VHH binders against c4kar8. Designs and how they scored, part 36

Target 1, 263 residues: c4kar8
Amino acid sequence: MAELSTPSPASPAPLDGGRGDELEKFTLRGARQILQLLQDLITHRGLITAHTGGGHSFMTAVLKVDEERGRVVLDPSPDPQANRRALAAPRLTCVTQLDGIRIQFPLVGLGEGQDKGRPALFAPLPAEMLRLQRREFYRLQVPLAHELSCLLKAEDLARKPVEVSARVIDIGAGGVAVVVPTGAAEFVIGGTLPACRLALPDGEPIELDLEVRNLNRQTQRNGTEQLRVGLRFAALPRAADTRIQRYIFKTERALNAKARGGL

## First folded at step 20 (VHH)

Design gc7
Fold by ESMFold2, fold request of step 21:
Structure gc7 (fold): chain B 263 residues (1-263), chain A 125 residues (1-125)
Amino acid sequence: as target 1 above (263 residues)
Amino acid sequence: EVQLVESGGGLVQPGGSLRLSCAASGFTFSEHDMAWYRQAPGKGRELVAGIDSGGYTRYADSVKGRFTISRDNAKNTLYLQMNSLRPEDTAVYYCAAQKSFEGVTYYAPSEYDYWGQGTLVTVSS
C-alpha cells in the first residue's frame, strides 16, 4: 500500500518590521483579547508556523492556554532538531491564517513539558498578538493588461523636481510597488513623495502622498535596467481606500474565475 | 501551611537500592503533579522523575529502567524507588509539587510551587 502525503498549503511568512508603527494599530495587547484569540486557535485547530530564526521553522498548534499560570502549551515537532532549535531560540515568531484572518505573535522563554503523557512545549503568554484582516496584508499582483500606473512627483540628483510615470506591479491596502527606469529619479528610503497620482481603471486618479520603503534594482528580459520601488500610502483617505479595495476585489474575482475554468 | 518532607536518604553501595518518600500536607495532593529533582554539588537542580495527577510518568534518561516514581493519593505521599544505584546518583533529592492544569506538567524548576528541604543520597564503595 502506497500512501502519499498531501502537501499542506504554505503558511504565510512573518511580516517584515518595516516602519513597525504601520502594524501597531492591528496589535492586541489586552490580556482578555489575547486569551480569547489563543482559545480561538485551539477551537479551530489552527495550524501554526513557528519561525525559530535562521530561515528555520516548524509546524505547531496551540494545545491549551493556562490562564492562571499565564502559559501557552504547544505541540512539539516530530523532528527532534526542530525542537532543539526552538528551545534554543531567543524568540519564536508564530504565524497562522484562519478564514482570511492573519495572526502573528512572539513567544519567548520556551520550556519543555508534557500534556497527558505526551511531549509538549510551553511558554509565557505573548505580550502582544497581531491580528490582520486579509485586506490589511494582502498584495495583489497587478495583471500586465491592466497597465496600472502611478505618477510620482520625485526629484533628480540635483534635487530638481521630476515627474515619473511608474508601472504598478502590486497593490495592497497599505501601498504599491512600482517600477521605473534606472536613473529616472532619486529615491531615498524613508523619503516622502507628496501629491503623487495613482491611476485606477474605474475613475479619476487618486492623489496621495507616498513614502519610499524599499528599493531593488532589477534587469528585465530584454536587458533593460529598472528600479523596483516599494511605496507606502501616507494617510489614505477613506474614499481612496474603498476604491483600492474594490479594484483588488474585482481583479481577484476575475483571476479566480479564469483559474477555475483554465485552459 | 504547605510542607513537603523527604525521607529515606542515606549511604548505599553501588548497585544497591533506596526508597525515598515525600510526605505532603497543606494542599490537595491529588490535584498536583509531583516530581523528584536532584542536585549534585556545584550543579543545578535536574529532573529525576515526574508523575502527574493522572498517573503519567516521565524519567530522566540517566535513570530510566532503574528508578520508579509512584504516588499514594490516600496517604498524600510521593515515592521514588531507586535501584542499581551508581556513584553518579549521589545528590540531594528534592520533592516538588506543581498545581495540575488539564493534564499539563511544566518541567522547568521555576514552574514548581512547592519544594521540600531535600534528603541526601550518597552512593559510594
Scores: ipSAE 0.683, ipTM 0.876, lowest interface PAE 0.9, mean pLDDT 87
Fold by ESMFold2, fold request of step 21:
Structure gc7 (fold): chain B 263 residues (1-263), chain A 125 residues (1-125)
Amino acid sequence: as target 1 above (263 residues)
Amino acid sequence: EVQLVESGGGLVQPGGSLRLSCAASGFTFSEHDMAWYRQAPGKGRELVAGIDSGGYTRYADSVKGRFTISRDNAKNTLYLQMNSLRPEDTAVYYCAAQKSFEGVTYYAPSEYDYWGQGTLVTVSS
């Protein structure tokens, strides 16, 4: 008997740069918008993960913004080596979440300072800040009992049409992740799968075009080899989007009620 | 016209003492964070010591316990008392000023608004 997976908090890891054009509509570039968002982080005492590269990071916070000089003031790490890595890094990628909103911004030109006798770090204000609503980054882990599936219209090794019923393991506003047996079909990163069918519980399957974004071979606990396929929705009609969001909301509500012992 | 004028440099034996002064004019001294930087031949400018408008100080590790920074806001003057001098302290010493912001001082040299012309300190037998 497997336990329900606890949802992870918003990932401190930076979003992949390969999604840059998809994220542009959520990117703030106005000076007033950036200053207000940094001030919100100060006011709410938001904890920030600052990524220095090489898999290293440290926890920090925005202490002050200096509007006249155009500087942001940061809390240094108690670990001197983390501070040395930060000062040596060509850029910091700062990631945080505030009230379910994911915030990410770069800092370049980090320097040392002090704030009323306490060590501090500083940098020029970021030129942009990414601000994502929960809807834009959240991925629901699909309960096994729901048996959600997606019928993929793919090709086998000989480039012959094949239909593969793939189990959906997570779903979000931008796509799904599915698993298939190894060898069930050939998938190519960047390839498109037209006219696939996503089966939701509340009606007829949704017809949609999918783009393969990632592939990963996985071994199940019983030793069986399978392929995890990350799929992006290529064009999603408003009605389909609404049904997907309704499924996510209803399922999350039901999972939360069970976790509190009310069902 | 803003002016920072250093004085008190000179030749001194190892183990000796020297007191540097920086006379400031042309700006509101009490509203600025002050610092001493030094530059040895072939090297970049490095922070020696800083003192903010509220009196908080910071020292480079290499001078901590030997040097004391102070300021006299009534005389618009910054000081550096240098004790137990070593040959490695040989450098041109610069006075620098940065407009204060809410108790924050930025220690990159590019963040300082005003610089003096420097005074040479030579520590040698």
Scores: ipSAE 0.697, ipTM 0.874, lowest interface PAE 0.8, mean pLDDT 87
Fold by ESMFold2, fold request of step 21:
Structure gc7 (fold): chain B 263 residues (1-263), chain A 125 residues (1-125)
Amino acid sequence: as target 1 above (263 residues)
Amino acid sequence: EVQLVESGGGLVQPGGSLRLSCAASGFTFSEHDMAWYRQAPGKGRELVAGIDSGGYTRYADSVKGRFTISRDNAKNTLYLQMNSLRPEDTAVYYCAAQKSFEGVTYYAPSEYDYWGQGTLVTVSS
């Protein structure tokens, strides 16, 4: 029957700094590459979300790139308060997508300018631009019905080995996020958890080493505390990567089919 | 060798007028965005007025309606007509030039390529 038409999703929020070494391989630092990517944003009239900090952001666009002086020219906000926040901010974090590719770059040293009598903002060219394909930033929210779990080989507060079976709440190409009861184990950002086991619905659990990237304490509606632990896959074998990508692909397709009433 | 030479400064009573001139040489004047900046003792340079190569102008809020910037490309000269002068207008006034890029002007002092030596304007009774 007739296909449904959906609009493209909005630009995602900035990626956290805790992914620094994973993102380096997707980071452009060459001046020529940066200029070309900014020019592509101009040509395609890409809308950019500029984050000023403190949860504030505004929509902008790259108007021009001054190659000789090394400046990028931006469209100001119609909201004067947003412009004041942008000019006062130590940096802007700009996020956009171009043809399904996520683009993120910092701007530092924002100043006021004019473009043929119209107000404009400007900054030095970014020193780097992050360029990611969807698979490189996508995180699947795991359905509860799948009961996806990861056996963590960690340590308690007394530094004794403990195994914690943790529910997986999201999964992507580079890692998982899990929840555990507060106090079940001690986790240290940057620490490694060797020989953990990720249980996918099909096949044998995957044995893999995990690195703790972030920790967030959560209080449930019933008052109980749990810890959200962000974990990065270390040295993931190709076969394991293929199984994880297949799980994500099949689950995403099934969820999309349910949303359209096909299941 | 690029030169920007300001003239027309001096001592004037509050409510008075002055006209500053800036003679430019050593670069293509018509392809540059021009500005007047001023610096009071112990303060940084602030934009007074700018005029780009296409004739678009911008004024600091503190001088709007009192000051008029203009340029004469045939004479390679930038002007600032200052009316209704106030004591807080007392400063050294500098002429500045920035090479034009597609109608864009960058209004930070560090973005200007050439500066004059300045002319002192003193508004005092």
Scores: ipSAE 0.693, ipTM 0.882, lowest interface PAE 0.9, mean pLDDT 87
Fold by OpenDDE, fold request of step 21:
Structure gc7 (fold): chain B 263 residues (1-263), chain A 125 residues (1-125)
Amino acid sequence: as target 1 above (263 residues)
Amino acid sequence: EVQLVESGGGLVQPGGSLRLSCAASGFTFSEHDMAWYRQAPGKGRELVAGIDSGGYTRYADSVKGRFTISRDNAKNTLYLQMNSLRPEDTAVYYCAAQKSFEGVTYYAPSEYDYWGQGTLVTVSS
């Protein structure tokens, strides 16, 4: 029985300078641009996943930006151990999403601070920030046990409105991949599915608009044909983005814990 | 010219008390976060206590409940009341200042704009 080594959740690849010419066009290096993007993160109160290495991460947010001193201030983890790991890490890899765009940036030289008497973390401003507009979003493979679903409002071949309950197979900051029975609806690449409902385990379904990005017919092991539909979040409310990020983080943490023999 | 001048150091027996003072000049004291750092022989400089411009304080775990940091903005003076002194508290104590930023204080030596020359505290029987 080959122990399927569950691939360790791929630590976001360090923005190592070796990423080919293709990533450079998505990399912000201007001080003003970096400051603006960090300010936007503050304004949108975006949750940030901070990776400390070794498969460890915690949720944080940018609290303040000190332009004069060149510092970014972060919300610490409620877990003291996570904060200790962060402070000991040679590099923190921060991952977030803003307006459906994946943002990744490194922080080096973390220190401890206070914000109005509350514990805080700080670091020098990042030298670069990566904005990935395309589908290079990390996609979490959704555990079957979670039974994530998305109610799709689509049309059939006769252009009659139909609702299709689709199983979510992967989820990321930018969208979801779902599986539907063949012939359940007609999908057009580039088409918008309005007022769909994404069901997460943590509460009420999220209403959102979805854009069809890809279609792939898949044959299951049992010979059944299914249609895999790649969907982009067309307009994701801030609150919905936060919930999705939280779900992804929580699920990744649980999967990692299981992989380490903790569950 | 910016100056931070520490005073009040000396020799004290274990269990004794000292009060350190730091007189600040040459900058707007009320707009700066202040801290006490110490450096023992052969060790790095470590935070003892900090007080921001809003009066929020932070203490190292090793001195919690024994030391009290305070400031008098009218006198441009920072204080450190040290009670129940231990031999492990033996060090040169430094006063440090950093410009306040929206209630944020950076508790790292490299983040301070000004430093005093230090005052020696020796706790010995």
Scores: ipSAE 0.863, ipTM 0.951, lowest interface PAE 0.4, mean pLDDT 90

Design gc7
Fold by OpenDDE, look of step 20:
Structure gc7 (fold): chain B 263 residues (1-263), chain A 125 residues (1-125)
Amino acid sequence: as target 1 above (263 residues)
Amino acid sequence: EVQLVESGGGLVQPGGSLRLSCAASGFTFSEHDMAWYRQAPGKGRELVAGIDSGGYTRYADSVKGRFTISRDNAKNTLYLQMNSLRPEDTAVYYCAAQKSFEGVTYYAPSEYDYWGQGTLVTVSS
């Protein structure tokens, strides 16, 4: 009877320092924002995995936030050894999720306290909190059958306004990637395309402003050259965001069902 | 002016008893968590006992069952009854105060707002 050694859950790889610029967009450093997020964690009773290093972790929760002293109060582990490790650690890496968003923050300078006579841990407020909206990074590959399109208002080489109907190849909460014929318009990275229209299957096109983020020339299998344009939603109304999210969710569900052999 | 004045220290034989007092003034005593810390020669300052504004207590393992912390809010006074004293209890004993926060007490020296000057307790045969 071979004891199947349950593989020890791989310590989350330290966020590789090289993507530093992208992570900054998701890093909260404002005191008010940090406080609010910690309060949200309290309100939702969010379970936090606190990593002490060496592959050790324990479950905790934020119990209280002392804004005046700048302290966060944590629920200690029921394991005294885990608490000792936490107190001895130069840094705790706390990981949690709130509303499907991964939150990561460091705590430094842990101490022992009590909350109404119960053991507690405390630390200075984190200097930063990382909110990784998976949703912002997730790009749904749009099924060809959906024929999503985006009407781009751009300029040609002569700076004459042109409208280009672009096929949407992927979509996420933060933007779309589209393909256009080479030479259809001139795109400038960092440029804004105002009053574009994203066509979703479920209703009227969404009017939105798009920012050009990347340009890639792609050669199709048939030898045709296309321009892939990565576009960010510059200012997405809440209603539009909801529609986009709904589309993504429905499409993902359908794709997953199909992959599972659902008809 | 905030003041914490310790008294009751002195020389005592092993197995003896002492009662320390800390008179507090200049702040709202009832709204503060109080503690006794001690510092032996050549050692760091360590928690002896704490009592929060709600009356919850904490003791160092080394003094559990021997020492009792109490407070009289009417007199703005903190007490430490020390029984069965040992030579290793020899130290300067400090009274400390921190403002209470929703029943949370921070048991680290850096978290206390006010400190007394200390009183020397010597346990020697």
Scores: ipSAE 0.864, ipTM 0.946, lowest interface PAE 0.4, mean pLDDT 90
Fold by OpenDDE, fold request of step 21:
Structure gc7 (fold): chain B 263 residues (1-263), chain A 125 residues (1-125)
Amino acid sequence: as target 1 above (263 residues)
Amino acid sequence: EVQLVESGGGLVQPGGSLRLSCAASGFTFSEHDMAWYRQAPGKGRELVAGIDSGGYTRYADSVKGRFTISRDNAKNTLYLQMNSLRPEDTAVYYCAAQKSFEGVTYYAPSEYDYWGQGTLVTVSS
């Protein structure tokens, strides 16, 4: 009677190791990077949702950054009760969005202050800031030096097929924004532009279908009018998606390296 | 050497008045936000009043309407006029200074750069 040694159930591999590494790529810990991002929030007047725990939150903004003392100054809530909760909370979780990128950072050790006689809140600078690029909403501003272009197959006012070479100003996993001369073609929101060609620096143009999502007329500083067209990738082959993602990642890395003084 | 020297404390009857002074030396007084804190026996140090370099003031609710903070930059002196004193105002009163930052004042004890030795105020019948 051979005792069938029941194989000891393989301990489930700790799932926790892989997710931590992915978040680390999006976490800013550098003092200069943190300061810059906070300054960007000031410049853009970014509204911040501050979570105090227990399902409570209030709207705030970064007013000032004291680099020497290592403090961030926040606009208090108009609700005194919200401010009391914030001051009593062991941790404040701040959430905001800048240029389509979700930003999250903790604040610990909130105190009361004044800014030119107005009530203010302050805290030590965050030790880390998380920048979560949701693939769907993140748009990379295309460096001018890359000269990224998209050949649009559109129609003119007479519904005659025309090809328009458009400069790509931003790109994301979900689409591109381009600029075209006013009157170059007629665009209809919700309309599809079939068999367009996106030119990336790394090879042959990508053929893809584009859907018009938004139209914005812009006047340049020189007085010239241009049309900004927001386009969604309507049908993107997997290989094309990979190339686009690779371009975005490579470009972001280069831009970040430059910002860190590495180039 | 930086010094903050408080004076004017003493024994006073309820309803009485005192004027505290804080003489500052060793730093640029006009570029600092100043405050009075107090500490009663067995209690923590609490803000009484603050005045920034721009002249904006803050008061604790317990002293609002009774106390007045002021500064004389020419004399490097901070003042606290205390009227209608109550037994609950009995404490050691401290002068504190922090470097001004773009009109921001941090009203926490840990944010002050300099502290005086304190002066005792006793309100008793």
Scores: ipSAE 0.871, ipTM 0.951, lowest interface PAE 0.4, mean pLDDT 90

